# VHH binders against c9jj37, part 15

Target 1, 291 residues: c9jj37
Amino acid sequence: MEPLGLVVHGKAEPFSAALRSLVNNPRYSDVCFVVGQERQEVFAHRCLLACRCNFFQRLLGTEPGPGVPSPVVLSTVPTEAFLAVLEFLYTNSVKLYRHSVLEVLTAAVEYGLEELRELCLQFVVKVLDVDLVCEALQVAVTFGLGQLQERCVAFIEAHSQEALRTRGFLELSAAALLPLLRSDKLCVDEAELVRAARSWARVGAAVLERPVAEVAAPVVKELRLALLAPAELSALEEQNRQEPLIPVEQIVEAWKCHALRRGDEARGAPCRRRRGTLPREHHRFLDLSFK
Below, E stands for the ipSAE of ESMFold2; O stands for the ipSAE of OpenDDE; V2 stands for 0.75 times the mean of E and O plus 0.25 times the DockQ between their complexes.

## First folded at step 9 (VHH)

Design b09 (framework vhh_4orz_3)
Fold by ESMFold2-Fast, scan of step 9:
Structure b09 (fold): chain B 291 residues (1-291), chain A 120 residues (1-120)
Amino acid sequence: as target 1 above (291 residues)
Amino acid sequence: EVQLVESGGGLVQAGGSLRLFCAASGFTVSDNYMAWLRQAPGKRREWVALIYSGGSTDYADSVKDRFTISRDNAKNTVSLQMNSLKPEDTAIYFCAKRGWYSRYGTYDHWGQGTQVTVSS
């Protein structure tokens, strides 16, 4: 038995096109946002935002008082990303671009837009490359996006040398860098990784106006110094005297590991090879293994 | 002391080509994300092209396959090759540098701009 009521639909395209025309259009607008560092005015419609997004429902929920309404300032979201969010809320569709998708993803997470978040995540993994991956990892760590974090770590593991040379790598937080330094699958030699960590700490030190050693402190314990040959350890000690990066005690523990043929997990770095670890003669004596 | 100076703008006929240059001082372009943006009369500033520190590039749909962003590390310059120009490409073109630890679309340094006028 079929019911007497039947849900029917009009054509999707004209409906979506009409609503898309209202994005950042002052016609019938009842709210003005001041968006981004450039303080760009963006016009919108309270009812469309509030019914589509709980964040905007809370932000715009109170009926305007008898006074003149002030613009809503959203200084931390880039204008292009904000406009993409509005397009999605108005039309349930959005055009995503490699250059802006991480900002659209950030806004989707911040505004609680789960569907847009998922669409952005799918797009990010499709356009993931050497230049984007470290920035994507930072977003994943910042917002606890576990699946994206795993995909970014796996990409960096496969393209380690190129990824470590990007600006995105140099801008990683200590929290985002730690999963990389803890990876056995990182396809890079420890000597190169020490150089990359120094560059990372040097950039952070300059920007934060703090000593290189202080910036590096949260991550340097993950460097597996026992994998370095004696000549490399000597060079590191000399460089460390000129520009301190690693506690002297950590270098000493690496030398003890060589002399005594044993690792010590309470001090120094773990005596375990990475996928990119180059063979060295002393490795025969350190009971090293790749799991 | 960061400075960006654009050059190469001018008047060109529809279908023609023009090359813009951005001379950078006080920093190294290869270590930074560099962009070209444009602003037509009465419109907001529109992003056109970006070159990443690793050398990959992105373009706005309106200019894709017509414009090419590139850099000369030895001369510390960024250029924008514009082909198949249209009247709607008429704008002031700005060179911009993205700030460290800044979100995309946030630029810490801008040039003064160079005028491009495309006649039909």
Scores: ipSAE 0.728, ipTM 0.886, lowest interface PAE 1.1, mean pLDDT 88

Design b10 (framework vhh_4orz_3)
Fold by ESMFold2-Fast, scan of step 9:
Structure b10 (fold): chain B 291 residues (1-291), chain A 120 residues (1-120)
Amino acid sequence: as target 1 above (291 residues)
Amino acid sequence: EVQLVESGGGLVQAGGSLRLFCAASGFTVSDNYMAWLRQAPGKRREWVALIYSGGSTDYADSVKDRFTISRDNAKNTVSLQMNSLKPEDTAIYFCAKRGYYSRYGTFDHWGQGTQVTVSS
C-alpha cells in the first residue's frame, strides 16, 4: 500500500472573516497610510501587504525603521478603492461595486495585482451600461487593456446616441475618442456626431483653459463632413465662425465632394457611411468606387 | 458662480420619511454627476447616493432600497427620497457636484448641508 498525500482544507469563511477583521484595524497594525485627496488614515500590516504584493514589498521594505514610522502618503488612489485592495490582499476576496470598480481596476493595474485586475475586468463587463462605458473605455485606453477596449467600443457602437450624451463621453481623452470616430459601426448620424464633438471640445477647452479648436484638432479630421447635406454644411460654417472647431480647409473639402459629385478619401475628405448615417440625396455619389 | 442649496431636513420618527432637495445654479444638473453625502456627529463624510448624467443611480449598501435619488431637469434640482428612516441615518446631508476629470470620490462643489435627525 502506497501512502497518499492529500490536501485538506479548513472552512474558508471563518478564516477569511478573521483576516477581514484586520483591514483598517489599528490592532496589530504597523503601518499607517494617508490615502486619497480626502487624506484618510488607513491602518495596515506590513507582512500581509509585502507578502501579497510586490508594489508594497518595494514600498515598505523588509525591516521596520527605528521608532514610529511616518505615515505613507498615497494621494492618487481614492480611499474606497484602497480599502478594496486591502480587503483583497488580506482575504483573497473583495466586494466590487459599479460606482468604484474602475478605480479598483486602476489600483490593481498600478500595484501589479493581476488576479484582482482580471476580477475587476470581469465585473466591469457585467455591469457595463450607458453611463459607465465611456469611463471604462478611458481606463482601457490609458492602461492598454485591449479586450476591455473592444468590449467598450462594441457597446458604444450599439448604444451610440445615448453614450455620446453622457458625462463620461465629454471626459474622454483624444486617444480614447479616436477609435469611436474611426468606427463605421456607430449608430449615429454625422450631424449629431459633429454636435457631440463640439460639446466634447467645449468641455475640454473650459477645463484645460485652451481654445476649442486646439482641443478638437487631434480628432476633427475623423469627422466625415462629406456626408452632410449642403444646408448642414452651411450651418456648420456659420457656427464655426462664432466658435471655431474645424479647420476651414476641411469644410472646403466637403464642399468639393458636392461640387464634384463624388467622395474622395484620397484628398482627405472622408466619405464612408456609418451604420447610423441618415440618407441624403448626394449620398448616391459617395459609393467609394474610384474606377 | 456654482451654487448648491439643500433643503428639506428636519426631525422625524424612526420608520418615517423625508425628502431632501438640492437647488443648483451656475450649471446644468443633467450634464453632471450629482451626489448626496452625509456626516454623522464625530464621523467623516460618507457617500450615500449618486446620479449619473445618463440618469442611472448607485447607492451605498446602508441606504439601498430605502433611499431614492432623482433629478428634475426643468427645475435644475436633485432630490433624495428617504424612506424607512433609522436613528443611524441621523446626519447633516450634503449635495455635491463632481468636477470634470476628477478622480472618483472627489467633489469640487458642496452645499452647506441640511440636518436630518431621526428619533428612536
Scores: ipSAE 0.658, ipTM 0.862, lowest interface PAE 1.6, mean pLDDT 87

Design b11 (framework vhh_4orz_3)
Fold by ESMFold2-Fast, scan of step 9:
Structure b11 (fold): chain B 291 residues (1-291), chain A 121 residues (1-121)
Amino acid sequence: as target 1 above (291 residues)
Amino acid sequence: EVQLVESGGGLVQAGGSLRLFCAASGFTVSDNYMAWLRQAPGKRREWVALIYSGGSTDYADSVKDRFTISRDNAKNTVSLQMNSLKPEDTAIYFCAKRGYYSRYYGTYDHWGQGTQVTVSS
């Protein structure tokens, strides 16, 4: 009986269940959201949202007129992700799924929900696999999530061949692709990486309606063409003539390494081997080792 | 030309099974994210199952452990095995190809015509 007052707690689950029943419940709602491309109506409570989240406090701070409130349109968030955010704000708990967690993470970052962001990051790392990793890398790069970026890059380094064949790889931005192309630990041969980069640029070119060479321009200098054998380099030069991907000057630079039988240390990474680099005869005269 | 054609729908009693097929042409299913979605009478379309390009799969909670999505790369088809069917599973089932740079329902770039599944109680 030393303390004058004691803080005591009721059971969490019945309390959370009662508040969860208010999520998307039109009977008690005082705000209607229209969310996602499907324009789904979602009913909510202004006081709970504003109390729990500064984003909603700002968004809902203007008092409505005495008439019927206009719906708040949030076209860029998927309905399932929005409902997950509401569940978290109402109950301080949320059920996360592999198929939707990147969208919930995106919403948590955009709405400034730091605890939900951390919970999503922990879940993403737990469910990370070949199919999800490139999409997770893109979210990490988009929002500057450094630890997730490092984890995704490390996963791709360990599962390089599989990851490069995924749809998620083809959809990476140049900014997200650059860390992979700069990695000495990437476990793929340079000939395969050049083919992967061409496929990536081809998809981007078709979607953005731009030439393949323009889409590839921000990343192609990271391709280590000096590692390619003469026959491979010749084939690349012929393909480049038919579908431009790489500046001709960069291909010429690789041929100089063969002609001079010497790598240029000042050129840096373009002459360094990766973990997946297959041996070729000309590698004997290039110092590709750290020791 | 991209085309998706569903088949295998029909009338089945509660507790029964059906297998839906999606025949794809104009692209390779193993290079794409393929999904099954359904639309029940008076409801909006809902996502049911997804198979990723690498072969991993995800399911909606309502069908988890009852439905299985798979693909046959040689035949360029995607199928949905539906077990322990319930009256609530009554819907038109659509096969869909996910669009580039998209994550969720509403961003699929190609759809089939749908196949009707009716589960009687």
Scores: ipSAE 0.605, ipTM 0.832, lowest interface PAE 1.8, mean pLDDT 87

Design b12 (framework vhh_4orz_3)
Fold by ESMFold2-Fast, scan of step 9:
Structure b12 (fold): chain B 291 residues (1-291), chain A 122 residues (1-122)
Amino acid sequence: as target 1 above (291 residues)
Amino acid sequence: EVQLVESGGGLVQAGGSLRLFCAASGFTVSDNYMAWLRQAPGKRREWVALIYSGGSTDYADSVKDRFTISRDNAKNTVSLQMNSLKPEDTAIYFCAKRGYYGSRFYGTYDHWGQGTQVTVSS
């Protein structure tokens, strides 16, 4: 055997285990974070964070100041997600859970951890269900994660009625709600979608301390009111009088479809069916191009 | 006013069972994410179980297949059925309401109960 300069490797497991033992361990720590709303102290090592993550490299700098360093406050990241980030940075591995993965994904995106981001995306897709999908859609829209957005929209299209009744749906931003309201593949009747939009706007109005109509304004144009039967439009007008949601002009355009016995897309009265649209007598007069 | 009140804790021998209850007031449990967390002596609080607004559930690996979280919408309560208890399950158990993504409380538990002690003897 020829003696050469040769790269050899030790066993990965003992190496990883040793580094994992340093996570949130005050022994040898040189930085203390105060994390989340509960202000939990988390102990870490500047050299490991800085060499593994440009965000921490910038945040921590290269030289500690003279005296005892003040804690670094990161109030917007939950403790569990922060600890998962540290585990990944120290060991290049992380245990992901359905209940926390969206927060770990958020931290990975915000800290520029591309590999952790991809691992979280793969996990989210695997565990996607009715309860998680709207929150996952919000994360996808917030950070421009197009592939996750498409997967979430497709899931909601297949499980529309269940998904629209979740709290995650009610907490969606207008930007995240719009792709759903523009979908012809939603398996929900328009009457139910109008009720869902009103519930969504009520929750948003309470949170943002704004009128229901103002919260709904960016999304209500996507509601296909021409699909509603006369009795449903009449009920909507009455509800709109008690709690304004939709401009009167939009309801008027829907009534014109009934009065003229035709839909006219060129006039801004959308009549396109959704996959879940229940048949109504007047639908025979509309241009319902969705199959 | 949001309030969470736990009950059902006590002393039990290893292999035994206990059922914890969380009575909620000021909000509807079926409209919210509800969780059980525990804190063992000298340790941080750890998450145990979560029930989503839609009714699906998640469990920590240490309690999976032994614990079951459920809710009673009529009584506005959340319960945790704990079977095959082990000495390491000894902790104060807390009921908590969890925030939603996009809210100011997402990822945090915005309301907590006072806790109920569970002690498992060997």
Scores: ipSAE 0.576, ipTM 0.828, lowest interface PAE 2.1, mean pLDDT 87

Design ba2q (framework vhh_4orz_3; at its last look DockQ between E and O 0.03; V2 from the best seeds 0.00; counts 0 for: pae O 5.4 > 2, placed apart)
Fold by ESMFold2, look of step 9:
Structure ba2q (fold): chain B 291 residues (1-291), chain A 120 residues (1-120)
Amino acid sequence: as target 1 above (291 residues)
Amino acid sequence: EVQLVESGGGLVQAGGSLRLFCAASGFTVSDNYMAWLRQAPGKRREWVALIYSGGSTDYADSVKDRFTISRDNAKNTVSLQMNSLKPEDTAIYFCAKRGYYSRYGTYDHWGQGTQVTVSS
């Protein structure tokens, strides 16, 4: 305890508070962003952005300039999420909220902010619920966040009926919906799953101005029609005439399973029941596992 | 035709309470994300409260524990109970719904708004 020099530290909180005061502050600002659909002006400081974030270093360049250049437009990120990113870059801390954390996570991934990404992931898992889970699943699939994806799928498997009725379910991409439809652990009956898939496809069809059948094509093969009772299959055929959803060939394969009174895994018509499959008389003839 | 009509605004003393209503037509409230936003004079609109399609809710920090968003599915309405009002809550309050595939903070339909004025 007699070194000739010592590193000494000031208090962290006043230092952080001083930097926080510069977030979106035009004082000393040398860059202005126009952020989100509302086109909000956000003032920032190049030195803090560039030294903390390679994305901003590349976006803004290192040219010694006349000061605040023409506004930089970031139209896809919501203002609240962008301000959270700035706060993190300036102070190495940020308050996260359930309503916006998925947008902050998206920004963290897109800007290459690995620590913020991990912090957001921890927060998403902590606040995950029925209303958030499908949106979180979509983010996980979009950015290849495997652990979040597994957590979301497990959550939906445990809360299937509630999750399938949410707005977030209707907004899933086909890529995000496929892992759900492939799961044997869903606690929902196949008749209800067919209705959920039709609802999902209707929303996509209306937004994309495409036929329901085209929107549904990537996912409908995962519906296990052989699990439906004959009366339910017949009703599905009637509905399919009014609003095509499922290719006739797939319905034919389900009828074939009924006619042969056994499951046929090799024919591509899955007969494996799910956790939520309600009993039907013909299930005793399918080659199903009841364990 | 999608329509949102706000009502229940008015003048109230600081510390008082007020309940806003939003009557929705042309769509089902419980199938949507419904929000209340407000715009004070000379300021931009800010989000106040959100009710998700599954019924859970989120609030802005400035109104947490004072305001409550709720819905009545039978009447197809959304309401905002505002307690412990402060002069800073003075604004035009808007009811809004979020469009499909939109980012957080964007809305495809708005009401005309209802004025809330909190006197000091």
Scores: ipSAE 0.624, ipTM 0.859, lowest interface PAE 1.9, mean pLDDT 88
Fold by OpenDDE, look of step 9:
Structure ba2q (fold): chain B 291 residues (1-291), chain A 120 residues (1-120)
Amino acid sequence: as target 1 above (291 residues)
Amino acid sequence: EVQLVESGGGLVQAGGSLRLFCAASGFTVSDNYMAWLRQAPGKRREWVALIYSGGSTDYADSVKDRFTISRDNAKNTVSLQMNSLKPEDTAIYFCAKRGYYSRYGTYDHWGQGTQVTVSS
């Protein structure tokens, strides 16, 4: 029998407020989570979680039985992010903050919460700044969030000097750094970019317990050394002798450009200017765009 | 294309040993963080072990001194030697590649997993 009635709606705010009061409330709760590295106890309601999220439906079980042992340990999600997830599941709303949004986004992705993911993405884009952008880029690359990746790259292109000086930049993966180094739109000189890459590689070397040159190997090919002046290349060579970073062959190729007074059209990107490339005398014969 | 393929899982008695393998393609394991994770029935996936590019290793407290993560650079594989197995170790074990480093320690790639069952 098809219902004969018309669906009418009450006020949304009081409803949401009431449900919000149940978030992490032990009263009437039937599941306890141990969340994060801090092992924070978080109380919840199985029926609400199960009806709103397939991940939790599977985790908590739908059939009568011993079910999932309580407490349920979720050690990989930060407590604040998990509480945000609960808020969303309970109220279909969430308060997002700049300091935690990427963690919430990560949780949303992990739990398959598409709507929350989209809300987080919108928020990240809205609050994107120099300090957040590299971390956001890393998350985007890690989870294949293409639109966010594009926005982050575009932002860094516009604010290159500042972005390259952030902690987030130093903590980028090679995979996240590559799109930046391939960009013609970076507003930074190549000499500065080389310095930034060195710093990045040094940090990585320390963390990975690998030589700087090995850590840098996946990305150094994208540095456009031919844009550097002879004096800068000489300095780079000297530095490279002390601390290997760039393959000697790559430096030699840059010198060949100088010696032959021509760019290598076949190389493509390595001879192209970036938006922030400072003019040098030899650029006149390196790229037609400088003529 | 990056791929991770786990093998070596199976049924083993409590107190027994098992060695898992992860074959990587599309990247060099020695240049990356490699990890083992596991997911028991009804539980969330949890981290088990990590090997750094430099060769250092780290373990979850629950498996410390029982499990050993290692790699074979020539074969481009990662292994997990599991000794003194317990019923609580029953899970699907996953091999994962982590980026160089990030604030969040996210994993870039996963295998399909291999089932490990420890009988009492």
Scores: ipSAE 0.020, ipTM 0.283, lowest interface PAE 5.4, mean pLDDT 89
ESMFold2 (binder alone), look of step 9: mean pLDDT 85; pTM 0.859

Design ba2r (framework vhh_4orz_3; at its last look DockQ between E and O 0.03; V2 from the best seeds 0.00; counts 0 for: pae O 6.6 > 2, grease 25.3 > 24.2, placed apart)
Fold by ESMFold2, look of step 9:
Structure ba2r (fold): chain B 291 residues (1-291), chain A 120 residues (1-120)
Amino acid sequence: as target 1 above (291 residues)
Amino acid sequence: EVQLVESGGGLVQAGGSLRLFCAASGFTVSDNYMAWLRQAPGKRREWVALIYSGGSTDYADSVKDRFTISRDNAKNTVSLQMNSLKPEDTAIYFCAKRGYYRFYGTYDHWGQGTQVTVSS
C-alpha cells in the first residue's frame, strides 16, 4: 500500500496561548462589543467568531467597506460570561467557575454552542448545592432544559427547608416556582410553605413595583390550604387582611373542608399531603368521601 | 437608599495582611449575594470573592486560600480578610451587591471603593 500522507501536530500550548492573547485584544480587532449593564467594551475578531459560531456568523455578516464600526450592543450578557465564551471560541477551552457558570450556560444556549452548553451542564451538576439550585432551576425553566430542571427539582425536594430560605428561591419566576409548589415530595409543612410564598411575593412586589397579591396570583392556588388547621387558617385570614396574598374564595374553600369534614379529592392536589406535611387532626378526613 | 461603604484599605508590605469592611444599609446582607471586586491600575474590574445568601463562598484563583470573605449579620457588614498580600493585589477594592431577577449575574449597587497598596 501507498502512504496517503501523514498528519503531524505542533505543540498545543503555544498555539492556544497565541489565540488566548487575542481575547479582548484590540490588536487586529475588527469588531467591538458593548457588553452587560456596565457597558464594557470588548474587542474581538470576526473571523474567529464567524467560523466557530453560526450565531455570530449571522450577526456580524460581511463588511461592505472600511469604516469604524458601530459597537455591537449585548446588554444582557455579563462581561465575565461573554469573555468565557470568547475564550472557548478562540482556544476550544475555558475554565468554569461556580459563580458564573449559569451565565456562561445561558450564553451558550443563546449562541447555539452545543458543546459549551453540555460542558456547562456537566459542571453545574457537579457543583450544584443549596445556594445554586434555585438559580439553576430558573435557567432550566427559561430555556427548556428538562434534564437540569428535573435534577434541580429533585435536589430541592431533598433539601426543601434550606432551599426555601435562599435568595435564589425569592428570585424565581412564577413559572419556575410552579413545579415546586405542585410537588408532593417537598419536605416542608404547608404553613411554612405559605410563609415562603409570602416572602417570595414581597420580594417580587418590591422589585417589580407591583402589589403583592398581583405577584402571587399565578401561584397561590397551588398552596394546599385544606391541610392547615383551623387556628392556622384564622391566622392566615388576619394576615391576609393586613397584606392581601390569597383570594378570600380560596380560604373559604379550605373552611368548607373543615365544616363538611371531607377532602375535596375531585378538585385534586389541594387536599394531598406532601412528604413534609405535619399531621393535624382533620387530616384523617381528607381521603374520605362525603358519605 | 441602598448604600455600601468600604473601609480598611491602606499601605502594607508584601506578605502582610489587611481586613476590609463593607457597611451596608437599605438591605440585609445575609439575604443577598455579596461580592468583592478589584480594579488594578490600567485594568478592568475583576471579581475577587462572593458570599451567597446561604453562606457558601467562591474565590478567584489568584486569591484562593489567601483571602476569606465573611459577613456579620449583627453589624450588617461584609468583610474580606486578605493574607499573604502580593504587589499584584494592589487595587481599589469594591463591595458589591448582586441584583434580583437576573440569571446573568449582574451587580446593581457598588461602594465607592477602598485603596489597597502592597509594596515590594
Scores: ipSAE 0.389, ipTM 0.756, lowest interface PAE 3.6, mean pLDDT 87
Fold by OpenDDE, look of step 9:
Structure ba2r (fold): chain B 291 residues (1-291), chain A 120 residues (1-120)
Amino acid sequence: as target 1 above (291 residues)
Amino acid sequence: EVQLVESGGGLVQAGGSLRLFCAASGFTVSDNYMAWLRQAPGKRREWVALIYSGGSTDYADSVKDRFTISRDNAKNTVSLQMNSLKPEDTAIYFCAKRGYYRFYGTYDHWGQGTQVTVSS
């Protein structure tokens, strides 16, 4: 016979506060983590972690035994993010900060914490600004977070000038940059976009120790060179001779558009305007929409 | 499609050496952070080595100075040279690609693993 009873609830805050006091508390702890590159010791309780998270359940094991070394090394998560994860696991709440939310989000994804992931996503969207958006986009692309990716792209479209000048932009992967370069809604002129792409490629070249042109190869095809004026193309050619960035063939295609006084979408020379494209005389021949 | 295929595992005596290979397809190894991980029977999967996009390397303390991670850009492969092998090194070794989020990305692709057995 299932006992007949009524579930009644105590106050949530004192309960959460009490459990919060156990976060990184060596008292009664039975597991120690070594976290992050800084190798910070973090104390925890196996039973709480195991009942709240499948990742930790598997990591720590269900049976007592020598199978889990102590301390447990978690080198891929920053200490602050890990503590936030513990707070959430212990209290079902978490204080999120703009400076660390992406690390917490990353940890949530890694540990399979779906609810925390959602909370982080909501917070990121709420605090999204010019400095955070490119990093957020990178995280979104990396983990396949489609909604966040869309929000970040939309934000960058609206704030293109500022976003392209951030460090986050320079550190984007090619995979994260591609959705931006494909967008018709960027509020930036193509000449500025080319400059930004060059800067991006230079940073990548330095980090990857590869030629600028090689780093840029996956993304440069999305630049719409046909939108540039003849003088701008000439300048680009000169610059390209000094520092190769764009395949010569792509520049030639842009010149063909000028020579033929028509756009050639079929030949890989996109001529579509972006929202921020500045008008030029030859644009009237590229797209009927300019008329 | 992204694929990682490990090879080079086998049986070796303590003190011996092995070289593991990871062939990548669907992406460029030199553009990504690549790692080796291993999982011994009854134990959790643990990180062994990482090579950064810039070419720098990092190692777990247990394998430091014995193992060397490297890559061949032309072949789009990652390697793990394992020297002075110990019975404790016995495990399935996995090649993994880390997602590009600076410094703290998770692994988004794994190989099937290759068995390394070190006999005493």
Scores: ipSAE 0.017, ipTM 0.368, lowest interface PAE 6.6, mean pLDDT 88
ESMFold2 (binder alone), look of step 9: mean pLDDT 84; pTM 0.850

